VHH binders against q9w197. Designs and how they scored, part 16

Target 1, 300 residues: q9w197
Amino acid sequence: RLRLQDIPALTQDHCRMRDPAEVERIINEFVIGGPERMQIVSDFDYTITKQRTEDGGAVPSSFGIFNACQSLPENFKAETDKLYHKYRPIEIDPHMPIAEKVQYMIEWWTKSGELTSGFPFDQSEIDQIASKYTHALRDRTHEFFADLQRLGIPTLVFSAGLGNSVVSVLRQANVLHPNVKVVSNFLQFRDGLLDGFQQPMIHTFNKNETVLNETSEYYDLVHTRDHIIVMGDSIGDADMASGVPASSHIMKIGFLFDHVEANMKKYMDTFDIVLVDDQTMDVPRTLLSLIEKQHKLNLE

## First folded at step 6 (VHH)

Design R03 (framework vhh_surovatamig_d1)
Fold by ESMFold2-Fast, scan of step 6:
Structure R03 (fold): chain B 300 residues (1-300), chain A 121 residues (1-121)
Amino acid sequence: as target 1 above (300 residues)
Amino acid sequence: EVQLVESGGGLVQPGGSLRLSCAASGFTFSDSYMSWVRQAPGKGLEWVATIYSGGGSTYYVDSVKGRFTISRDNAKKSLYLQMNSLRAEDTAVYYCAKEFGYLSDSYFDYRGQGTLVTVSS
């Protein structure tokens, strides 16, 4: 039986847990089940990518990469920035009911689709810009994805961002292995012109199994894998189920960087493990190592 | 060069049936997952069905389960979609798509020109 005190990565000051006994319980269940029962569900923006570079520079979001493309109309960034300033305060409003916020997300997405329509766009420009940000991936992301591939663990990158940018970054970083799947918002083209985004719309409040049920292929791939590691940087990421049926054991890892003191209680109430200003994949990698090595030992 | 050519679309009344075909070339068909995706008028691309390389495993979007059947003939390098009990909401351009599992990359990069299915009285 593993104890948390014997796992150095989980005893660091920046690794916070509301219920250490529950974390220890889930880890031991994962060890019993082994790699064959595991799957990963991860956000992309500020979860697979860093929340800060070592010199304190900003890391662009997947939409930020798109907005930097020169083939977009001259006023495109200004118009999308207007929508961001209107809808972002609503998205993060702590007092507005989620059902009401969802209606504003639909409104924001509809208007964004209208702006992202009616002109030709060269997708290779996303590749050019994304190539600059492969070094902005969380430290040891390449090793993490290599471990997942070696262990045969299905990995879903579930993003409310722009999937074209997500795929480009992962591909160019050489981590888009066969076991990695991306579910996100993708650009749509009609008659050679940009035509908004493919359905269904993915936003902060619907990153869960209801969207994933529309991809029944993935459900059949993962339905026997009821041990899940969920990784995210926002409260909305905590409910990213991999599809039906629901998992019996879920470890939720939250990356917290901004307004740490103000957000700590909410993050600790939402995630099993909260990693404060940890720009590495060390904790997820440690969990994989324990699952692999201790499971093998238990079979002996 | 990957080539996918769809056929079999047309006009049918609600409750009718159509069988779509896709002829594939330029890749090892027998090693590839194959899908049907559709685009309704004024809407985005929607995944409909996937069949795995050996043909034994098939997956469908909920709205077509029990009505549509995806199948393949690896010797003929052909993919099929049998559509029964058609509804007005099934009206769309249907595309044959090559994929490496549904979610690993955009299968939209490897789709054919499409075949139009119109369900109307």
Scores: ipSAE 0.000, ipTM 0.109, lowest interface PAE 18.5, mean pLDDT 81

Design R04 (framework vhh_surovatamig_d1)
Fold by ESMFold2-Fast, scan of step 6:
Structure R04 (fold): chain B 300 residues (1-300), chain A 120 residues (1-120)
Amino acid sequence: as target 1 above (300 residues)
Amino acid sequence: EVQLVESGGGLVQPGGSLRLSCAASGFTFSDSYMSWVRQAPGKGLEWVATIYSGGGSTYYVDSVKGRFTISRDNAKKSLYLQMNSLRAEDTAVYYCAKEFGSLDSYFDYRGQGTLVTVSS
């Protein structure tokens, strides 16, 4: 039986847990279950990408990469900023019911699609900008994805951002292996012109595996995998694996960087492990290493 | 609904060339990013190359850069992989896949594959 005190990566000051005994229990279940029961569900923006560079510089979001493209209409940034200032206060309103917020998210999405329509655009412009940010992936992200590929663990990159940017960054970083599925918002084209985004819309309040088609090969691959590592940088990311059976074992890892003291209680109530200003994949990789070590022993 | 049919595989000597083809149907090919992935005997799946919807961007795994060229013909709804200077380690079943960066991943929309054997 593994104990937390014997796992150096989990005893660091920046690794916080509300319930260490529960974390220890889940780790031992993962180790017993092996790789064949595992799946990963991860956000992209500020989860697979760093929340800051080594020198404290800013990292663009997936939409930020798109918004930097020169071929966009002259007032595109100004028009999208108007939508942001209208809808962001609604999105974070603590008093408005979620069902009402969802309606405003649909409205925001629809208007954003209208702005992202009627002009030609080439993916190569996103690729050029994204090439500058492959170094902005969390330290040891390449090793993390290599571990997942080697272990045959299905990995869902689930983003409410722009999938065109997500795919471009991951591919250019050489981590978009065949076991990785990206579910996000993708640009739609009609007759050579942008025509908004492909359906279905992915937003903050619908990021869960139930968006996946039950008839897909991916659903067939993952529906029996009841051991899940969820990774995110925002409170909403903790629900990405909602809809799985209550008997499932889920390890929720949250990356906390902004307003640490103010946000700590909510993050610790929401995530099993909270990593404070940790710009590495070391903790997720440690969990995979423990699973792999036991799996190899069982095959001998 | 989505259907992908690969062809062009075969036995080739080291240093030789092959051109793989993929015929696509059941979706708007011209709007889709397309990939080639492969599986060597006894190994897992490996992504090889991707081409974006208009053909403006191409990406390759490091081991094939300068040797392989991905291309497409949107009017014919076809994807191609020109493979030059083939090596023994290129031996694999090659699959045409709808880009796994979309909602439709390679898990959902992959062809049945074409075998490439590089041996003397």
Scores: ipSAE 0.006, ipTM 0.393, lowest interface PAE 10.7, mean pLDDT 83

Design R05 (framework vhh_surovatamig_d1)
Fold by ESMFold2-Fast, scan of step 6:
Parts: C-alpha cells; structure tokens; sequence
Structure R05 (fold): chain B 300 residues (1-300), chain A 121 residues (1-121)
C-alpha cells in the first residue's frame, strides 16, 4: 500500500538499499501491525551518538567518557591503550576463526577488568564528563525517544561499551524513560572500590539477544513483539536481534560514515537501509510516524 | 522484599502546589538512585526526575524543570517530590521507583501503588 517513492526521507541520495522492494514490504507490515508489535534494538556508540560533530571533531565512545575521568590511576589510559593495540588487530583479523577470536576477547576483557579494580571511584565523575556530550547525540534523538515513549515501544540499547556512561548520557538527555532498557558492561563495586565489570561481559562476537536470559523482565516485555527495528554502525550490530522468539519482520538500519566506498558493498549486503553520513534520526523517526499515522486512523 | 509506599497526591487547581512522599523499605536506601515516574490517563510511563544516592545530583524532564524539586532523606528512608506551578498536563499517577543495575540490565522497579495527582479547575 505505501510506496517508497511517496516517502521523502527514503528517496534521498544518502539512503541506500540493497532491495527496495523488500524494504517497502517490511514497512507495510510494520504499518499494518501497529505499535503493539514493535520493538527497537539499537547500538549506542556512533549510532545514538554521532559519528562526527558539526565541527568535524571526534565523538568519545562510552569507554572514552570513562577514560576522561580524573580520579583514575595516573597510567590507567596508557595501560588500557596497550591492551587495545594488542587485541584490536585480533578482533578485526579476517583469517582467524571466530571461536579463536572469542578467546582473545575474553582475555582482553579479563585484563581490562584487572586494570579497573582496587581503587575508589564515584559515578558522579562519569556524569560530569557525560554532561558535555549530550550535544553529540544524533540530531533529533530526543524527539525519537519521545516518539517511542508516546507509542509505548520497548527500546533496548544494546552496547559492547560501558553502560554507566550510556545510562548517564541518556538520563541527562531526558530520554531514559521506563520503556528504555540498557544492556551493556557495567562497573562492579566491592566495599567501595572498583572490582572490574559485572558478568557476563558483552563483546563484539556475543552481541546478540541470546546473551539475555529468557526469564529476564525484558523478555516478558518483548516476546510478543515480532516487528523489530535494528540500528547500528558496524557489521556486527546487524545480528543484535538474532534469537528473538516469534520474529517475523526485522528492518536493519546501518549508519555508514568511514571509508564509504570500501565498505558500501558489505553494508548494503548486511543492512536493509544504509544511511551514508546521516547524523540524524530522521529515517527511524519516519518509520515510527508512518506506524503512528495508521494506528490513529484505526482507532477512529 | 522491596516496598515503596507513595502518598501526598490529590486534587489541586492550576498554579497550585503538592508535595509527594515515598517511604522505602527492604533495601539499602542510601545506596540507591531514586526516581519519580508518572503515567497520565491513556498514556505511557514517563520519567520525571532522578536523585543520586548521596542527594547532590538531580535530573529532571524538561517539562518540569524549575517547577519540581526531587529530594531525599536517607536517615528516614524517604523520597520527596515538591511540585510547584502545577499544570493540567501534570495530571497523572506518580510512582516512586528504585533504579537497579543488574548483571546485564538497568531498569526501574515500580513496586509502589502510586499516588494520583489531578490538576483541574
């Protein structure tokens, strides 16, 4: 019933699709199903936050916010940088089997946890740093979350970053409503001292819904919601909704900014919609507006 | 067992004031971030305000900034919401909520019954 040609946000040059007919089909299914069947699964770093500021400056990751805290030990950043230089090449190695890479990810996070232990730390310091980066959220993110809250759509922010920073940014941006759940890596405290990270550790190769326990409160909210919008900025993010029970229609939206020409084919093969240097929530919001418009007509 | 008991709601005219209270038990109140969440008739749950465990850091949804003040008394295990310059759109059931950081999740616990605030002539 709806045609892509009639949706201006989806006909822009920076909006790329491998299969426009399939995108059109999924949109019509979403519109027919209404808000009650919807759920959102989104990455945080460089998906909810921008990949660039207006000035062209770098946006810190959730761990970058933590690393900027002044109460951390004098050489903390240098030690974590050593781990990054050792394990990042393994993480992105195209020849190493995934099962072997997983063992190195476990090793990396174990060593990172050891560095993040044995000293006092106050969450308020993350809050102070995070307050400087609410402006680094993708344009119209506040409106996007307001739409989701109004429509009652459960929203999972699923991040392999640091959940303490994610929660801080979302709260200070006035968007951490009860329909929003954050699944991420959280700091652990013991007797007032940092004690690494809460288990299980979320890394690049286990970032999928199977990490969630089916008895969790989140599962009870979403097990009847088989229409899913997945948002991410990396290839691995496309798999965040894998294993969701009763999933019938998934729309995967990928934000592509860096090395566009080199990455375009892989992103178009992986995501249903690829948004090139689009630092806005306009496309996700357009999908929600189409669902809401039809829902209002049905209530008349 | 976490228990939260809200009180202080009622009928008030536009421009009026109300003070909501929440009595907490069954957990270490002084360690917990506490929030007020509301649900207007026919609408979804909306976060209103959060106060950190020590009481020094407070956050508000934009529509209530400058009008509402969240506070706590850790010795009494009580949370408060002072509501000034009330508007018709503030009409809602208000819930006291405890923030939990779980192993892999952060969520609010609405084990309270809520307290109804009606702003009307």
Amino acid sequence: as target 1 above (300 residues)
Amino acid sequence: EVQLVESGGGLVQPGGSLRLSCAASGFTFSDSYMSWVRQAPGKGLEWVATIYSGGSSTYYVDSVKGRFTISRDNAKKSLYLQMNSLRAEDTAVYYCAKEFGTLVETYYDYRGQGTLVTVSS
Scores: ipSAE 0.023, ipTM 0.511, lowest interface PAE 8.4, mean pLDDT 84

Design R06 (framework vhh_surovatamig_d1)
Fold by ESMFold2-Fast, scan of step 6:
Structure R06 (fold): chain B 300 residues (1-300), chain A 121 residues (1-121)
Amino acid sequence: as target 1 above (300 residues)
Amino acid sequence: EVQLVESGGGLVQPGGSLRLSCAASGFTFSDSYMSWVRQAPGKGLEWVATIYSGGGSTYYVDSVKGRFTISRDNAKKSLYLQMNSLRAEDTAVYYCAKEWGTLSDSYFDYRGQGTLVTVSS
């Protein structure tokens, strides 16, 4: 049986837990279950990418990379900004029911698709911009993905952003291994012209495994994997694995950077582990190393 | 029903060359980015190369960069992998994979039976 005091990475000041006994319990379940019961579900923007660079420079979101492309129509940025100013206040409104917000998200994406249609576009422009941000991945992300590939752990990168940018960054960083699946919003082309986004649309309120349960291939690969590490940088990311059986063991890791004092209580209530201004994959990697170490002992 | 049919594998000596082909059907090939993935005996799947829908962008795993070239012919709905300066470590079953869409990666979306490449003296 492992105890938290025996795991130095989990006893650091920036590693916060509301219920250390529950974290310890889940870790021991993971270690007993081994790699074959594991799966990872991770956000991309500001979770796989850093929330800050060492020099304090901003890391663009996946849509930010697309919006920086010079071949976009002259008014594209201005028109998409108009939609953002209309729909963002609705998205974050604390008083509007979720069901009503979903209808506005559908409307926003429909209008965004209309703007993202009728002109030629080359993926290579996203690739050129994305190449500048492969170094903006959290420290030891390459090692983290290598660990997952070696252990055969399915890894879902689940993003409400733009999948074209997500894939470009991961590919150029050489971490998009065959065990990694990207579920996101992808550009659609028809006869060489942009034709909006591929369906179904992924937004803040449907980013959970109930959407993924409609896919036979996904279900067949992960239905026996009830030990889950969830990683995210926002409160909503904690629900990416919702819809799994209540008997599942889920370790929710939240990366907190902005407004630490104001957000701390909510993050600690939502995530099992809250990592404050930790721009590394060291804690997720530590969990994998504990699982791997026990697995190797069991094979001896 | 995405169908991918690989061919062109075989036995070759170290330093030799092979050209793999993949015939695609069941989807709009010109709108999809395509990849080659391989599995060496006793090992897991390894991504090798990706080419985007128009052929404008290509990516390679570091171990094959400069030796392998991925290409496509959208009119023929065909994907190719030109493999030069082959090494014993390139020995694997090679799969053609569609990796673009709402739910996509090479692990979940490869459809072919693969083609065996053996590099041995």
Scores: ipSAE 0.006, ipTM 0.304, lowest interface PAE 12.2, mean pLDDT 83

Design R07 (framework vhh_surovatamig_d1)
Fold by ESMFold2-Fast, scan of step 6:
Structure R07 (fold): chain B 300 residues (1-300), chain A 122 residues (1-122)
Amino acid sequence: as target 1 above (300 residues)
Amino acid sequence: EVQLVESGGGLVQPGGSLRLSCAASGFTFSDSYMSWVRQAPGKGLEWVATIYSGGGSTYYVDSVKGRFTISRDNAKKSLYLQMNSLRAEDTAVYYCAKEFGQLTDSGYYDYRGQGTLVTVSS
């Protein structure tokens, strides 16, 4: 039986847990169950990418990469910035009911789609910009994805951002292996012109497995995998694996960087493990290492 | 519905060359990112190369950079992998794969074909 105190990566000051005994229990269930029962569900922006570079610089979001493309209409950035300044405060409002917030997310998405329509666009421009940000992946992300590939663990990258940018960054970083699936918002084209985004829309309040119920091929791949690692940087990311059976074992890992003191209690109530200003994949990799070590012993 | 048929594999000596082909049907090939993935004996699936829909961007796993070239012919709905300076480590079944990335196209990579076996041996 594994004890938490014997896992160095989990005993560091920046690794916080509301219920260490529950974390220890879930780890032992994962180790007993092996790789065949595992799946990963991860956010992309500021989860697979760093929340800051080592010099403290900002990392662009997946939409930020798109907005930097030079072939976009001259006023595109200004118009999208207006939408961001209007709807972002609503999105993060702690007092507005979720049902009302969803209505505003639909408005934001609809208006963004209208702005992202009626002109030609070449994916290669996203690729050129994304190539500058492969260094912005969390430290040891390449090793993390290699571990998942070697263990045969299905990995869902579930993003409310722009999938065209997500795929481009992962591909150019050489981590988009066959076991990795990206579910996100993708550009749509009609007659060679942009025509908004493919349906359904993914936003903060519908980023959960109920969206995936309409995609039977992914469900068939993962429905027998009831041991789940969820990774995210925002409170809403904790629900990405909602809708799985209550008997499932889920380890929720939250990356906290902004307003640490103010947000700590909420993050610790939401995630099983809260990683404070940890720009590495070391904790997720440690969990995989423990699973792999036991799996190898069982094969002998 | 989506169908991918690989061909061109065979036995080749170290340092030799092979060209793999993939014939695609059942989807709009010219709109799709396409990949080659391989599985060596006793190993898991490994991504090898990707080419974007217009052919302008290509990406390779480090072990094949400078040796392999991915290309496509959208008019013929065909994907190719030119393999030069082959090594024993390149021995694998090679699969043509349609890239996922759309909610309405919920599949992982589509492994519609049986793959094509490449054996590098002297």
Scores: ipSAE 0.006, ipTM 0.301, lowest interface PAE 11.6, mean pLDDT 83

Design R08 (framework vhh_surovatamig_d1)
Fold by ESMFold2-Fast, scan of step 6:
Structure R08 (fold): chain B 300 residues (1-300), chain A 121 residues (1-121)
Amino acid sequence: as target 1 above (300 residues)
Amino acid sequence: EVQLVESGGGLVQPGGSLRLSCAASGFTFSDSYMSWVRQAPGKGLEWVATIYSGGGSTYYVDSVKGRFTISRDNAKKSLYLQMNSLRAEDTAVYYCAKEFGELVGTYFDYRGQGTLVTVSS
C-alpha cells in the first residue's frame, strides 16, 4: 500500500489537499486497477497551456489565438469584447441559478456565432499564430502525453474554447497521439465563408454531455474505464466527469494561479489536489508512474 | 459496420513516390474526419496526417510536411495519401483511420488492415 508521505511530488508546499486520506485511497485504487481502467479528461486553456510563461508573459487562450488573426474584420475584437463584458459577469455570478445562466450562455454563443460569419477565413492563420505557443505548454507536457500513449490511456481534451486553435497547438507540439481526442467548439464553413461554430456549443456548464452520451462511439470505448484523472484550472472543470457511475474513482486536479488567497478555500473544496503556481505536469505524471510501476511488476 | 480498406503500398527506392488509397463503407464518410496512421517495424502507432470532413483543413506530422499530401473524394467515399520524396524512415504499415462521430482528434476507434510501404535501395 502506497502512503502519501512516500510520494515526494505530493508532499511539496504547493500541492494542497483538503482530504489527504481520500487522495491516498484513490491513488491506491488506481494502482490496483492498472492502466486498462484509466482515462484522462483535461481542460486545455491554462491547464495544458501554462497560466504564465517563465518570464511572466501572458499566454493567449484558444480564442485569443483566433482573435489575433489579421484577416478578421476590423471591429471583430471590439464586438467580441462587448459580448464578454455583458456575459462574463453572468457566467461567474455566484447567486444566479445554473439553469438561468445556461440560457445566457446560449445567447452569448448565438451572438458570437453571428459575429463569426459571412467572411472568408484560412485555417493557416491559426496555425501560424499557434506555432508561436507550443513552448507555452506546461513543462513536461510532451513527456506526459508520451506516457499516456505508451500506457494506452484514452485522453480527452475537453475545452469550451476554440478547437481549431487547440488541435493546431497540440499537433504542432507533436503531442496529438492516436489516443488523444479533442472535443471543443470548431469553426463552421459554408460556401467558402465562415458560418459560426459547429453544433452543439460547448460552454462552462455543459462540458460532460457530449463525451458521456451513451449513443456516442467514444462512450463505448471509455465506459469500462472507471478510473479517471480530471485536470482543470477553473471550478467548472471539476464536473467534466460527473456523468460516470458513483462507483468510479475520480482524481480531480486543479491548477490555481490567479488570486490564490481568495480562491484557495473554493478550490480546496472542489478539487482533490490543488496545485498552486505549478506550471508543470509533474503531479499528473507521478500518478501515471505509480500506475505503470505496479503494472510492470504484475507482468513479470 | 465500419470498413476501411487500404491499398497502394509496395517496395520503392528512396526518393520515389507512392499513392495510398482507402475505400470506406458503413458510415457517412462526408461527415467524418479522416487520418492516416503508420506503424514502423518494432515501433508504436504514429499519426501522419488528418483531413477534415469538407477537405478544407489538412494537418501533417513534421517529418512528412512538404512531402505528403492527404486528400479525399467524398463522392467516391475514398481517402488518399500522396507520398513523395520517400525516405527509409517512412517504411511502415499505413492505416486509414476514422475519428469518432462528432469528436475531433487523432484517437481512432476504427482502422483498416493496413498497407505495407517499404522504402529500400
Scores: ipSAE 0.006, ipTM 0.344, lowest interface PAE 9.8, mean pLDDT 83

Design S01 (framework vhh_8k46_1)
Fold by ESMFold2-Fast, scan of step 6:
Structure S01 (fold): chain B 300 residues (1-300), chain A 121 residues (1-121)
Amino acid sequence: as target 1 above (300 residues)
Amino acid sequence: AVQLQASGGGFVQPGGSLRLSCAASGFTFSDSYMGWFRQAPGKEREFVSAIYSGGGSTYYADSVKGRFTISRDNSKNTVYLQMNSLRAEDTATYYCAKEFGRLSDSYYDYWGQGTQVTVSS
């Protein structure tokens, strides 16, 4: 039996837990179950990418990469900025009910789709911009994805951002291995022209596994994998694995950087592990190493 | 129906070269990302290289960077993998794959039969 006190990465000051006994219990379940029962569900923006770079450079969101493309109409950035300034305050409003916010998210996506239509566009422009931001992945992201591939653990990158940018960054960073699936918003084309986004729309308040096509081969790979690591940087990310059986064991890891003191209580109530200004994959990798170590012993 | 036919494998000595081809049908090839993956006996399938629809962006695994070159011919619905300076550790079955990461795609993209590459003296 593993004890939390014997895992140095989990006893650091920046690693916060509301219930250490529950974290210890989940880790031991993961170790007993082995890699065969594991799956990963992770956000992309500011979770796989850093919340800050070493040099203090800006890390764009997946939509920020798209907005930097040269062939977009002259007024495109200004028009999308108007939508952002109108709808972002609603999205993050802590007092507005979620059901009311959903209607505004539908408005935002409808108007964004209208702006993202009627002109030619090539994926290679996103690729050129994205190539500048492979350095903005959390430290040891390469090693983390290599661990997942070696262990055969299905990894879902679930983003309310722009999947074209997500895929581009992951591919250029050489981490888009066969065990990695991206579910996000993708550009749609009609007769060689942009035609908004592929349906269904993924937004902050519908990010959960029920959006994933249950008839897909992905469901066949993961429905028997009841040991889940969830990774995110926002409160809504904690529910990405919602809808799994009650017998499942879920480890929710939250990356907290902005307004730490004000947000700490809410993050600790929401996530099992809260990582404060930790721009690395070291804690997720530690969980994988514990699982792998026991798995190797069991194969002897 | 989507079909991917990989070919061009065979036996080669260390330091040799091979060119693999993947002939695609049943979808709009010019709009699709294409990639190469490989699997050695008893090991997991690993990424080798990828190329976007227009051919403007190419990506390589660190283990093959500088030795392998991916290219495509949209008029022939074919993607190629030029493999130079082959090593014993490159021995594997090579598969080509269609775009993944789209909402409607399977967890694993469309995989062809594969083509065996054996590097031995």
Scores: ipSAE 0.000, ipTM 0.236, lowest interface PAE 14.1, mean pLDDT 82

Design S02 (framework vhh_8k46_1)
Fold by ESMFold2-Fast, scan of step 6:
Structure S02 (fold): chain B 300 residues (1-300), chain A 121 residues (1-121)
Amino acid sequence: as target 1 above (300 residues)
Amino acid sequence: AVQLQASGGGFVQPGGSLRLSCAASGFTFSDSYMGWFRQAPGKEREFVSAIYSGGGSTYYADSVKGRFTISRDNSKNTVYLQMNSLRAEDTATYYCAKEFGRLVDSYFDYWGQGTQVTVSS
């Protein structure tokens, strides 16, 4: 039996747990179950990408990459910024019921789709900008994805951002292996012009199995894999694997950077492991190494 | 029905060249992201190369960069893979694939048996 005290990556000061005994239990269950029962569900913005660069600079979101494209209409950034300033405070409001917030998210995406329509656009502009940010992936992301590929673990990158940017960054970084799937918001074209986003739109409050039920072929790939590592940087990311059978063992890893003291209690209540200002994949990679070591022993 | 028919494989000696073709039907080819994958006996399927709908962006696995070139002809509904400086390690069945719905890259449909490439002396 593995103990947390014997896993150096999990005993660091920046690695916080509300219930260490539960974390230890889940790790031992993952190790016993092996790679065949595993799947990964991960956010992209500020989870696969860093929350800060080494020089302290900001990393653009997937929509931020799109907003930097030169072919966008006059005032496009100003109009999308107006929507952000109106709807973001509603999105994060701790007192508004979720059902009411969902209606505002639908309004936001409807208006965003209207702004993202009626003009020509080329994916190559996203590719050019994204090429500057392959280095902004968390340290050891290449190794993490290589580990997942070697172990045959399906990896779902589930983003409420812009999938065109997500795919471009992952592909140019050489981590978009055959076991990696991207579910996100993608641009739609009609007669050579942008026509908003492909439906349904993914937002903070619907990143769960309800949206994934639309992708039955992916369900067939992963339905036998009841051991899940969920990775995210926001509270809403914790429910991305919601709807997996009740007996499933889920390890929720949360990356916390902003307003650490104010957010710590909520993150520790929501995630099994909270990583404070950890711009690496070292903890997720450590979990995979423990699973792999036992798997190799069982095959000997 | 969606059909992807790969062809152009064969036997070639190390250092040789082959051009694979993938004839597509049953969907709007000009709007589709297309890719090539390969699988050697007893090994997992691996990504080789991909090309966006307009041909403006191409991507390659590290093992084939500088040796393989992907291209497409939207007027013929065909994607190509030009393979140069072939190595024994390139021996595999090659499959072409298209993007599926809202799932992008590394989630492709495979149609038929692909085309066999054997690099041996």
Scores: ipSAE 0.000, ipTM 0.248, lowest interface PAE 13.0, mean pLDDT 83

Design S03 (framework vhh_8k46_1)
Fold by ESMFold2-Fast, scan of step 6:
Structure S03 (fold): chain B 300 residues (1-300), chain A 123 residues (1-123)
Amino acid sequence: as target 1 above (300 residues)
Amino acid sequence: AVQLQASGGGFVQPGGSLRLSCAASGFTFSSYAMGWFRQAPGKEREFVSAIYGSGGSTYYADSVKGRFTISRDNSKNTVYLQMNSLRAEDTATYYCAKDRFSSLGSEYYFDYWGQGTQVTVSS
């Protein structure tokens, strides 16, 4: 029987929980169930990547990496920046109803698709830009993905960003192992020209319905895995594992950095564990370590 | 319907070379990452190499790095695998594959078709 107070990583002051008894219960269920019942569902931007570098510098989103490509039309970067400044404040607004935010997300993605059309593009430029940001992954991300590969735990990277950039960063960081699957927005081409994004379009508030419909092979791999760690940096990320059986045990981990005081109550109501300005994978790795330790004892 | 036709296999001595070709139809070729997989007798299918839809970026299994080179010709809807310094353990049926998305995700996202092409490396 594991007690929360005996797990140092979970007793730090930056590790916040609305219901510590529920967190303790879920951990014990994970430990009893072992690695074969586990799966991970994680956001990418500001979840696998840091929210800040050590010097306090900005970390680009997956779309930010794309927007830095030099071969893009001159007006593309200016127009995309206008969309970001208009829609990002709406996306993170703590007071606007989610249903209203969804309409603005659809508007944003539609306009982004229109801008991302009618010109040729060499995807290798994404690799050149992304190579500068492998250091921007959360501390011990390589170890985290190595733990998952060793334990055979399927890992879904579910991103409302640009999948071409996500794949490039993960591959160059040497963490895109065979157990890792990326579901995101990917560039579409027609007659050698960009033609927006492949459908369906994924935004922060609809990351919950497309996985099972589009990936029957992945569903067959994971439908018996009812113990889930969900990781994200936004409220919408908490629902990425929706549609699983009622018997499921889900640990929702939220990384909180922006507007901490204003967002704390909502994050604590939404996530089981809220990590305040924690630029590491230490808490997720601790959960895996506890599962692995018991699994090794059971194989004895 | 998506169709992939692999060719170019054959018999070679250890240290020899072969070039495999995969002719694709039924989809916008330049929009999708392409890959090569192989299956040795009595073993499961394994990943060999992949290339981005527009070209430029490539990925290789550790066992073939420095020996194999993947390339594509989008004007001909064809992906190639140049295999150098062949070893007995490279003996397998080679399959070409289309990524479900426009770029490489993981081996779980690749679909492959046809009978593949047999490569036998023996003295």
Scores: ipSAE 0.000, ipTM 0.278, lowest interface PAE 12.3, mean pLDDT 83

